Miniprotein binders against q56419. Designs and how they scored, part 12

Target 1, 326 residues: q56419
Amino acid sequence: MEGRTLEEVQEEVFKRHGVLVPKKELEDLAKALEEAGLLLTEKVEARLKEEEEKLKRERPMRLAGLSYPEGEREARAFLEAFRASYPGEGEEARVLLMPHLEPSRVPEVYGAALAALEKTPPPERIYLVGVAHRPLKEKAAALPVPFQTPFGPALPDLPALQALDALLPFELFNTPLAFREEHSLELPLFFLKGRFPEARVLPLLVARRSPELGEALKVVLRDFPGLLVLAVDLSHVGPRFGDTPLTRTLAEEARRRDLGFLERLAEGEPEAALAFLGANPTRIDGVEVVASLLPLLRERKGKVLAHRLDLEAPTLSAVGAGTLVL
Short names: E, the ipSAE of ESMFold2; O, the ipSAE of OpenDDE; V2, 0.75 times the mean of E and O plus 0.25 times the DockQ between their complexes.

## First folded at step 30 (miniprotein)

Design t41 (at its last read DockQ between E and O 0.55; V2 from the best seeds 0.59)
Fold by OpenDDE base, look of step 30:
Structure t41 (fold): chain B 326 residues (1-326), chain A 86 residues (1-86)
Amino acid sequence: as target 1 above (326 residues)
Amino acid sequence: SRDEFFWYELAEILKEEGDLERAITAFRIALLLDPESPLMLLELAEAYLEKGKTDEAIKVLEELLRWYPYSPRAERALEEAKEEKE
């Protein structure tokens, strides 16, 4: 809200979340903030700094007991159930595109990812590229610390991360707070760690397209081979995202864009996939990630294993999720 | 910048200090910026419960469960909230 008018905030909230917040409510909130005073602001800043320092050591689970089980035994059963929800067989993946949507909403899509992982030899490291749902200081970022999971900590590949940082024109290790609650990494990591307990991880976030990231990763992957995972969702349509309620027409358009995007990726034509989306009117989540990783996706052929447009009935909105193997 | 991180931490600090009214306000602001944050929703619900606003807590928890249907933590909280209302 700093420097923004209440109207600008209202517009932003509407654009981002499809909710029109009454001006009165915003005014009340603004007033409450003014009353909180400068001393409280300093305390918050100190706490944020402390939290950043904690994130230099480890990234704790944030969604345990909310999205997945905290206990290892229960977590294993959870994985098996998700795998069981996908009736097909997977294929070996060099690149895996999978969702980061709440797993219980699209279990078979995660099941397809697990099926692919079953056919994939255990990688030494996993390049896990998620979507930054919070602002980053740079176009992309990494957090070079252990990520806690029910299966034990996912350890970072520091040498590979350092190699990547050295090739980027910006500081890779930026905005640690953006990782604290970022589900686009935590949720996929649950499944990846469960399947590949010994793999090191490079947890990466993309906020804006970074061609430099793709070029750098292409070089790093030569010296530090591993599985590339794109943790991205697809279309976001309906009132929650500023659209009219979901209709057959809107759903068909979302599916068309999702599948058209995935199919072109499966054909090894990531530029064509991006071009197909144009202005991205159905708000496919993964466009900035794909745009950043073009060098790694070119000429790789693969297969779409699963897709779902998941309806959230109370909001008459829907989110697309898919699993693609390359 | 007074972003979602700022408001969330402010809310947590206020909650810890027992200023539930301002904590609730801060959580609500944070949730405007990140409406699907399960932790903020859970914390907000807890703040409502502590303040004796059981109906508001239930509403928040039901919203949480809509976004996160598995959520054993949210389910337990909802059950407790309903028991407190009876």
Scores: ipSAE 0.693, ipTM 0.888, lowest interface PAE 0.7, mean pLDDT 91
Fold by ESMFold2, look of step 31:
Structure t41 (fold): chain B 326 residues (1-326), chain A 86 residues (1-86)
Amino acid sequence: as target 1 above (326 residues)
Amino acid sequence: SRDEFFWYELAEILKEEGDLERAITAFRIALLLDPESPLMLLELAEAYLEKGKTDEAIKVLEELLRWYPYSPRAERALEEAKEEKE
């Protein structure tokens, strides 16, 4: 509510959810918070602190039954359906770029990732690098705990995580709450854990580009080899993201930016991929991750396996997703 | 400052204390700050159902299913809501 009128709040909710929040209810809550705010604030802060402590032990599934099945049998069938949605062959990946957009909206893009994993020898560990959708205390963070999945817990690679932390100019284990709702890790992890049930994981988030992270990861990967996964989405265009309603021209531009970015990465030219985006006018989600990981992407050639600009008719917006192997 | 984590936890506390009207508003505020949360949408719909606001719950669940087409928890909640309406 800070810095926004109640009318602006109501319009945003209606636009995105199709549900009008009555202005009186917003006013009543604001008044109740004003009247009792210290006590309720203390309760909320205590609960958030307790949630942070729980996250130091494990990260529970948040999207089971909402984005993917809760039960293992159903989860395996779900994976098979996604693989079937991509009829092509994969290629062995040392680096995999895959989306974190809702899987059922881009099934063939996740299917392409599964095809790549079929050709990839099971790694001892997976460096899973997502995009922080919540503020981090530092440019990047990790959470060194088991992440629950329908396929069992994805165990952390503690020695590799500790080595990474030791090489950074900031504490890597810095914002546990940012991981609680972070779908950029949970959604890709479902697919990765389903395919590689024995692999340990380094669950990493990037909030802002960190050259230090890329240099440290290059060292850690030498000593602790594994699969590097960039779990990122591509263009974000339309009113949800501050644009006018989606037009054919805007959609074509988003596709061109997505594919041009991916193709330059596939040529082993990550600096050229970033330069191609310029000011990033279509808001490609992966730019901060790629900018952090330049040392790991240079001169590594590969192939774009899939791309989709997923149209959101209710919001006149779109989000791009792709699969790239290097 | 207050962010979506604050509003979400406030909604949970208010719901546990039986203040469903304020819990619903807090869920709505959290969703304005973090609109891509199927769990929050489901919990908002469940709060509406507990309050007896079946039409509102149906609208939220239908929105949830438009954005998250695979959601058996939302489908089950929607079926329950439609049965209660009749």
Scores: ipSAE 0.686, ipTM 0.885, lowest interface PAE 1.2, mean pLDDT 88
ESMFold2, look of step 30: ipSAE 0.651; ipTM 0.876
ESMFold2 (binder alone), look of step 30: mean pLDDT 79; pTM 0.742
ESMFold2 (binder alone), look of step 31: mean pLDDT 79; pTM 0.735
OpenDDE base, look of step 31: ipSAE 0.692; ipTM 0.888
ESMFold2, fold request of step 38: ipSAE 0.614, 0.567, 0.601; ipTM 0.864, 0.850, 0.860
ESMFold2 (binder alone), fold request of step 38: mean pLDDT 78, 79, 79; pTM 0.725, 0.740, 0.735
OpenDDE base, fold request of step 38: ipSAE 0.538, 0.527, 0.504; ipTM 0.836, 0.831, 0.822
ESMFold2, last read: ipSAE 0.552, 0.672, 0.625; ipTM 0.843, 0.887, 0.870
ESMFold2 (binder alone), last read: mean pLDDT 79, 79, 79; pTM 0.739, 0.727, 0.734
OpenDDE base, last read: ipSAE 0.538, 0.537, 0.526; ipTM 0.837, 0.836, 0.831

## First folded at step 31 (miniprotein)

Design t42 (at its last look DockQ between E and O 0.63; V2 from the best seeds 0.00; counts 0 for: pae E 1.9 > 1.5)
Fold by OpenDDE base, look of step 31:
Formats: structure tokens, sequence, C-alpha cells
Structure t42 (fold): chain B 326 residues (1-326), chain A 86 residues (1-86)
């Protein structure tokens, strides 16, 4: 496949998607590509190009009716139910860390985020930083177009996005296709748009740690103040992610890593949070995002509002989710 | 890039052209790269239905509902598939 070894492709897929594809399946991919031939390949490339062009105009909902209601009325009821799932009260957030896991799996964690938002004055803009589960051309990217939601389009803050782009050593507006299906933006955006309908949004993805991004954002935030949202999940453990089936020991380790990470962030010590994870053996999703945003997280004290390690029984795997306010 | 989008689009093109067998294969391959893609799971289920493989479609939709507990679209598709099987 384009000069890459099957092992390299396997590693890439694992890094990007957290899936270990068997070599046989990769061979089948190679065979399928060969069988498709040049003509079909060209058609695919043309279609992808068309999709890229569409993404220059808007990002449509992809998970409406699958993860959340498509209709506005139903969406509001959905939002309220999630808020109700968290029995506590929130705190005002300048920085909000929340999950991007399927909402129905961890409703109280999203509820905690909503509780925090209730105590947060409506921001003029929201810096929404998600995790790229697809490859990016650069370490980070933005899509400067309206994102559709049941509550209407989330409109981009173009001036702030342009200011950010100008401060980065790479082109911020890259890899539009990476945004097409990216749930790490779409799912949190549902809740954010539902609570702050008038806020502009900066939809950002991080693929690899970019200290430049954090430094640039720190500058941009001075001129363009807003709410910073880290849409990240925590530990990923079990067979889906290359581990043995979930055990008490493995779950305890995942929780320890998740809570240790969040608590150190809550203490305003993001470097300590990263150091605590080391090689990140439980595969905390948000590491690259946090590493990119260190300048914005330092010395900010806050509170962990919620955490859950959600079991996926069919795969005996689990994913951690948390809500943190700073 | 020859990633999940490539295989997904290829599968869709093949489906549009009526080559359901190869479409199904390509969807399955694409799902190996992105196993939680709900739209791709729906497309695969539809391809199975069009090919008369109702049981396989049901299985895919049930899998989708495991990943996405709230999925009115998937639930409707599953109901329709079950009705078709009767």
Amino acid sequence: as target 1 above (326 residues)
Amino acid sequence: SRDEFFWYELAEILKEEGDLERAITMFRIALLLDPESPLMLLELAEAYLEKGKTDEAIKVLEELLRWYPYSPRAERALEEAKEEKE
C-alpha cells in the first residue's frame, strides 16, 4: 500500500483509531485496492474532493438520530435529561474538560458538564478542542465553517480563528475531511450549543502535542476571550485496545490513572498530570490535547465534578470519562 | 489517503452501481478501520438488506445499538429489517 509495509499500516491504524487490525485483514485491503483498479480509485478521489469542497461551506450533523435527537424540541428534552442525571451543582468554568464518549454511556458526566455551564456566564466564543481520531496534515487543525446542530448552526469565530492561524508556524486550516465524522467535536458541541446558542465557536482538533498551539491560544484569548473546552476521554482499556479483558486490577489502574490525571489538573499542575501518566499505559485520550494547552492550564485550580469508567460488556473493555472545571 | 474514508466512499460508489457484494466487502473493511462508525454500519445494513441478507443486516444493526444505546435511526432500521424477515 503506497510503499508502506503492512506492519506500518497496522501501527498507523492502531495509533489513529485504537484498533489492532490483523495482518490478514490488511492483506485483504491490499487485494481489494488492487481489484478496485485505477478507474474506481479515481472516482473515489473525485468524490472525496467533492466532500472537501462541501466542508468549506458547512459541517453537517453526522450523529443526529444516532447519538442525540435531530429535532430541536427533542434535543432540548435530551439535554435536560442529561442535566438531571447529575445530582450535584456545577461551578463556574473558565476551562471545561468534558468527554466526547457516546453520551448515553456516561450521562452523569455530561450532566456535570451541563451543571458547570449553568454556573458559567454565556461566553462570546467557545474554543472547542477535540481529539483527532483521524490523521491530520499538521499537529492541529481547525474547520472555519458552521457546524450544524439541532439548535441551529454553531457559527465560527472567523476573526479569532484567523488570529490563531497567524500565530501558528503551520497552516491551521488543514485536513477538512478529518472533521467530517469527528465525534470529539460534534458530541460536546451539541451540549455547548444547547446551553450557549449565541456563542461563536472555534472547532479545533489536536492530533499531536503542539506547544505552539497553547502559546498561540494564550495570546489570542487576550484579544478574543472565551470559554476553553477540552473534549477528551480518559483511559481506554481492554481487548479493544490491546489489553486482556477488564479485571478488577485493570479497572483500578484505569481509575487511578484517570483520577490522578484529573486531580493534578484540578490543582493547576498540568505538567505533573502528564508526568504522572508516564508512557500512558492505559491510553488516556486527552494527553496530546493537555500537552498542547499547558500555558492555559498552569496555575488554574478547579474541581473534578464527575468521573466514570464505563464498561463495554460485549468487548470486556472500558473507557474513562470525566468532567473537570478550572 | 487510503484510509477509512477511501474505503467508505468506494463502498458507497459500488453500492450505487449495484455491486452489493463488493460494496459489503468494502464496508466491512472500512469498519475495521473505524468500527464505531454508525453511518457506515447503517450503510452496511442497508446493503445487506438490498442483497436479501436480512439476518446479517439485523446483526449489524444490533451491533450498532450496542455502540449507540440511543439511536432512533438504528432502531427504526432494525424494526424494518425484522418486519422484512417476517
Scores: ipSAE 0.650, ipTM 0.871, lowest interface PAE 0.8, mean pLDDT 91
Fold by ESMFold2, look of step 31:
Structure t42 (fold): chain B 326 residues (1-326), chain A 86 residues (1-86)
Amino acid sequence: as target 1 above (326 residues)
Amino acid sequence: SRDEFFWYELAEILKEEGDLERAITMFRIALLLDPESPLMLLELAEAYLEKGKTDEAIKVLEELLRWYPYSPRAERALEEAKEEKE
């Protein structure tokens, strides 16, 4: 609130999230800020530093029992239900684009990813590239620790991560706290670890496009071959994302942008895919990841297996998700 | 520098210290900034239950399940909350 009126805060929330917050809730917020105090701020900072040190040893599950089952037996059944949601056949992937949206909202899109994994020889390692939802200290980051899953820990590929770090002009291991709640890694990893229990993982986040990351990964993948996974969502449209209410016209444009983007990637033309989006008017989530990874996507042809623009009834908004194999 | 995660952490600390009234307020603030977080919705519902605010917890849990239909933790909490009303 630092110097802002309640009206200004209300306007900022509406602009960012498409929700007009009642004045009473803003008044409660202002009162809570007055009550927070410096001592409580110091307590939060101390706890976050403690959590940061824990994350240097392992990354615990945060969404077990919320987005996927807690137990291994139930988790295996969950995977099979998702595969069954996609009746088609997959294709072998050297690169897989899959969503990180809540799995139960786009079951056939995750099912298509599982179908692709069925056709894919078990890799020694998986380069899992998600989208940072918290700020990073650099353009990209990794966390070189075991990520817990219901199928056991997904172990880091430390030699490949070290090689990647050595090739970058910035410290790769730079923001451990950004990984604590990062669902763009946790949700896809559940599916990947379930299908490839022996694969090691390189858990990577992109905050802003980094051509350096793509060039470094091209070198590392030559010496440490594996499956490259872009864990990204597509269009974000509607009031939650700063648009007018979702209309048929806006939904059609989002779908057209999603599919045009994916199809150009499938032709091995990632620069054309980015150019097709222009200023990214439907806020495709995958742009910064694709822009970082151009050297790994050029000339690599493949197929779009699935797409859905998923409607969010509570927010009158929509999010696109797709599965692409290259 | 103070975002929804700051308020979430503060709410967690207050809840652990037994200050449920303030914890509930902080979870509500965090949810104003990120209204669809299943973790924050579940934590808010749990805080309501610990305070004996069963009707409020049920409403939050039902909202969570509308957004995230697979959530066995929310389903267990909702079942327990409804049985407490008996």
Scores: ipSAE 0.541, ipTM 0.835, lowest interface PAE 1.9, mean pLDDT 88
ESMFold2 (binder alone), look of step 31: mean pLDDT 77; pTM 0.713

## First folded at step 32 (miniprotein)

Design t43 (at its last look DockQ between E and O 0.51; V2 from the best seeds 0.00; counts 0 for: pae E 2.2 > 1.5, pTM E .758 < .8, SAP 73.185 > 70)
Fold by OpenDDE base, look of step 32:
Structure t43 (fold): chain B 326 residues (1-326), chain A 86 residues (1-86)
Amino acid sequence: as target 1 above (326 residues)
Amino acid sequence: SRDEFFWYELAEILKEEGDLERAITAFRIALLLDPESPLMLLELAEAYLEKGKTDEAIKVLEELLRWYPYSPRMERALEEAKEEKE
């Protein structure tokens, strides 16, 4: 595998996706890689270039019919059902932390986000910061094109995106292919677009902590005010993520980590939230995003609206999801 | 360097060309780098179906439905796969 050991590949996959790939599977794939290694390289490169060019125009829906309905009518009903799944009331959000987990797994958490959005005046623009589950050329990236949704296209705020790019020490508009299927943007965007159809969007991905991003955004937000949305999941525990099967003890630890993280964020202490996690043994997904946005999270008090540790029964694993308003 | 984008696109091209064996291989390689991609898994299942590997397709689709409880597209694919097995 291009000079890498199977262990290195396994570690890389684990680091990127939190998934532990079995060694036997890696061995089989390594053999397959040797057989396929030189096939159609030029054609693939040409196709990739074409796909990049397409992404300069728009980002089509990739999860319609998989995670949410494709049709607008059905999508609206879907949205209402999710809102109904949360029995509480929301609060006005200047910053919204919400999940990007498969919506049907944690409907009430998305419902809580919708509840918060109901109490939020329609923003002119939404800064949607997701997690890059694919490698980026830089620490962060943006895709300045319309994102398709069942409710119509989410249009980019080009002036704000350009302002952000100008303040960053790296090219913001990098790695367009990383956006093609990134669910950490597409899934929350469904709910955001459904609630705020006229809001422009800044679709941002974070691969690694970028303090520069937070500082730049702080400046940009002054001239281009809007809603900041952190689309992040919380703990990932169990066999899929290298742990033993979910036990009461493991679940309690995951919940403790999730809630401790969210509560400290709610108190306006993002540095304390990060410090509380330490080495992040339960693999909270949103760490790099929060670490990048510290300037925007400091001294903001808010409220945890929902939390769920959702069991993935097939793998005896669990993923944490939460909704926080600041 | 060949990454998940490369292998995914290769798999797509091979599938389009009807080289299902190599397409499946390429999808598996892509999935190594992105194991949670529902689209790649769906396309892998489709490739299995086209190759006549109905059992493998069903297995993939059933797994997908467990992780994606709302998925009309996957449900349709599974129904088609089951019908083909009969």
Scores: ipSAE 0.616, ipTM 0.858, lowest interface PAE 0.8, mean pLDDT 90
Fold by ESMFold2, look of step 32:
Structure t43 (fold): chain B 326 residues (1-326), chain A 86 residues (1-86)
Amino acid sequence: as target 1 above (326 residues)
Amino acid sequence: SRDEFFWYELAEILKEEGDLERAITAFRIALLLDPESPLMLLELAEAYLEKGKTDEAIKVLEELLRWYPYSPRMERALEEAKEEKE
């Protein structure tokens, strides 16, 4: 925030959100920034530098007590309740697609993922690929540190991560702060670590499609076999996402696009799955991850185990979540 | 530029310094940039409580517990807020 003025702050807020912050509150904040500007900026920058250094050592739980219990005993009971919410049987997964939406909103979808893990031999490592919700300096990133969970630390697979970094045309370890609050890794990891306590993890984020990542991962997986997990949500529809209010017609279209996408992936046809979405009018969240990982998804057939379009009555919006095994 | 972690850190610093009105505004700006953050929403509710805006805090906490039904931190905060109102 080097040298920002009231005018620059107003322009950025208007560009992103229109008139979303009451004018009086923006004026008060601008006055406070003008009166304390350089000192507040220096304090924020120093704090971000300190937080970045902490993230080079470990990634703490951010959602314990909010999305899942902090204590191990309670966390195990919580995890088993999710399994119970899905009465079906899973299939062995070499690739698992699962959501990162708040677990209590889609309990049977996470339960289906647990059912798949029950049929999956414990892997030596898990390639956990989430969606970056913060900007990355590159198309993709990793954070090669322990991620804390109620089940103990999920240890990084440093040799596999270093092999991956060496094959990419950019530095893989590029944006530690982007991982600090990244729920697309933390929420799936709770379930994965609970079922595979000895597996090491490659915590990966995709911001923009990277064919280089998929090609590099195909090479790394030969020498470092493991479970590939795509931690992605599906359709995002309704006013919270810039649409008209959620209608029955829009909800039906979102479900059709979610299922059509998953079904084409289940047939081993990831290019067809992407083509089916066209301009992605329901904003399926997983597109950049799937587009990056094409070499790992081609010709790999499987099964859709669960899907839900989670309706948000207060916002008249919805988010889709699914479970796919390949 | 999407810089929601700047606004979050600014909000925390303002809150620590007792500038609760501006901290609330900064949390709301951060939430507009990244609306899927239960931690930021809890921090907002706590800032409302410290400012003495108990009704606003209760409303935020009750709404959030509908969408995040497992949240012991928010449940505790809601119980404390309702006791203060009594």
Scores: ipSAE 0.423, ipTM 0.782, lowest interface PAE 2.2, mean pLDDT 86
ESMFold2 (binder alone), look of step 32: mean pLDDT 75; pTM 0.669

Design t44 (at its last look DockQ between E and O 0.52; V2 from the best seeds 0.64)
Fold by OpenDDE base, look of step 32:
Structure t44 (fold): chain B 326 residues (1-326), chain A 86 residues (1-86)
Amino acid sequence: as target 1 above (326 residues)
Amino acid sequence: SRDEFFWYELAEILKEEGDLERAITAFRIALLLDPESPLYLLELAEAYLEKGKTDEAIKVLEELLRWYPYSPRAERALEEAKEEKE
């Protein structure tokens, strides 16, 4: 694989996606790679360039019919069902932490987010910060184009995006292909667009902690007020992520880490939340996002509305999801 | 660097050209880099179906549904695949 060892590829996949690919499978695919040849490289490069050019115009739905309904009517019913799955009431959010996990796995957590949104005055714009599950050229990126949803396109706030770009030491508008299939934006956006159809969106991805992003956003938010949404998952434990099968002890540790993280955020102590995780042995997904947004999270009191450690029975693994309002 | 995007686009091109064998290989490589990509799984299943590898398609679609349990698209594809097997 172009100079990389199988172990390096495995590590990369694990790092990017939290999935431990069996070595045997890697070997089989490596062999296939060698056999496939690269005769069409130029054509592929041209196609990729075309795809990048398309992404300069719009970001189409990639998970419609897979994670959520494609049709608007069905999508609305879907949204209502998710809201109904959370029996509680929400609170007004200035900052919303919500999952990007497959919605059907944690419906009540998304329901809690919807409940919070019900108590939130319609924002002019939504700063949607997701996790880059694909490499970015810079620590963070934005895609300043309409994102398609069943409820119509989520339109970008170009002035706010430009203001943000101007304050960053790197080019914000980088790596458009990383957005093409990024579910950490698409899935939350479904719910956000459904609730706030008129809100403009700043779709942002974080690959690595960027304190500059938080400082820049703090300034931008002054001139361009809006709802800040952190689309992040929590712990990832079990065999899929390199652990032993889920046990009571492992689950308790995951919950402890998740809730400890969320509660410290709810207390307005994001640095304490990060410190609490230490080396992050349960692999909380949102660490880099939170680390990037510290200036926006400090001294904000809030409430944890929902938490779930969702079992993946086929892999005896579990993923944590939570909803927090600040 | 040849990433999942490269292999996916290669697979699509090969599929368009009717080279299903190489397309399948390329989709599998793309899935190596993104094992849970519903798009790659779906496209791989479709390529298997087009090649007449119904059992392999079913397996891929079942995997897709495991990760994405709602997936009406995957369910339809699976139903079609099962019908073709009969």
Scores: ipSAE 0.728, ipTM 0.900, lowest interface PAE 0.6, mean pLDDT 92
Fold by ESMFold2, look of step 32:
Structure t44 (fold): chain B 326 residues (1-326), chain A 86 residues (1-86)
Amino acid sequence: as target 1 above (326 residues)
Amino acid sequence: SRDEFFWYELAEILKEEGDLERAITAFRIALLLDPESPLYLLELAEAYLEKGKTDEAIKVLEELLRWYPYSPRAERALEEAKEEKE
């Protein structure tokens, strides 16, 4: 890596966010707090245990008023504005790939997803597959509780979730706390619940590729048909992700990799899409989900509706987002 | 050595106990580990406001809105902070 260390770049990003203290000073304070704080550690552990117990009943909104409106009326207007940001028409989706990046940063990409949903018959249930940003105890997980939204609770499809759990070689309901902060489910769900208010949901996370999940889902979808949604982002490049500062060359590579990946998926060739990425040097977020779901993606042709490589000026970094219908 | 999840939970506990100085430190550590979190940014700004550090809160809220241009909670907090400064 040419230039500054990753640690030095992280310190610059931290200062640019208005929290002006050298990283080393904060790390020294963290060590002092940690060394003094066996009681504080016990308090945190007790709080997390309480939070895990609450998640057995429901999953509350965490991003209401931060990423989307708190109130239902404002939330419906928000959806209308996003649809308007994409002037095209969608196509019916049996499988929808959409982002989980902050909606206001990629409005036309979410708008394209809404356009696809307009052409999609209301499903009885939605298989929502996100990317775990916290460790899971297994390769994948689900949380079989209502997820709160401004449009009311998204109710779980318990029979379908239980059928899925029964087909897996591991317990599917294994890491409730991983769902509490998981935006890869919450942000797409806002749009999906807004469009399909009566659909039940299977909220699923993938941490590592699980061929077993894809095989099990193929079986479950036969008895419990619904909309399959891959809620994934694409390339992650730049200092926030361990690279040199974003250059035009790196951005062009990220865009080329994003589009090549999506286009091969659109041809019904998910193995070719994965092979195209090789070692995944731009860190496309969707690879673990696609690799898990191969049986559901093979020979299913479709269309890329939108793509943006979203530039993060404060961090000199970028994240790709796309909308694909199959 | 501990992750941002730990520091966020600790900050919440400290804030509930009224220890705003240590809560602010813990929120800042969480943000060092996860610099773009809108929830951590909002909570830090609110802790600054409770402590009367209005200028610091405004800076954090303006950073939050650069990342998340549509954040009604951040917008309301920023407007309130600017009125208190006046």
Scores: ipSAE 0.620, ipTM 0.865, lowest interface PAE 1.3, mean pLDDT 88
ESMFold2 (binder alone), look of step 32: mean pLDDT 80; pTM 0.754

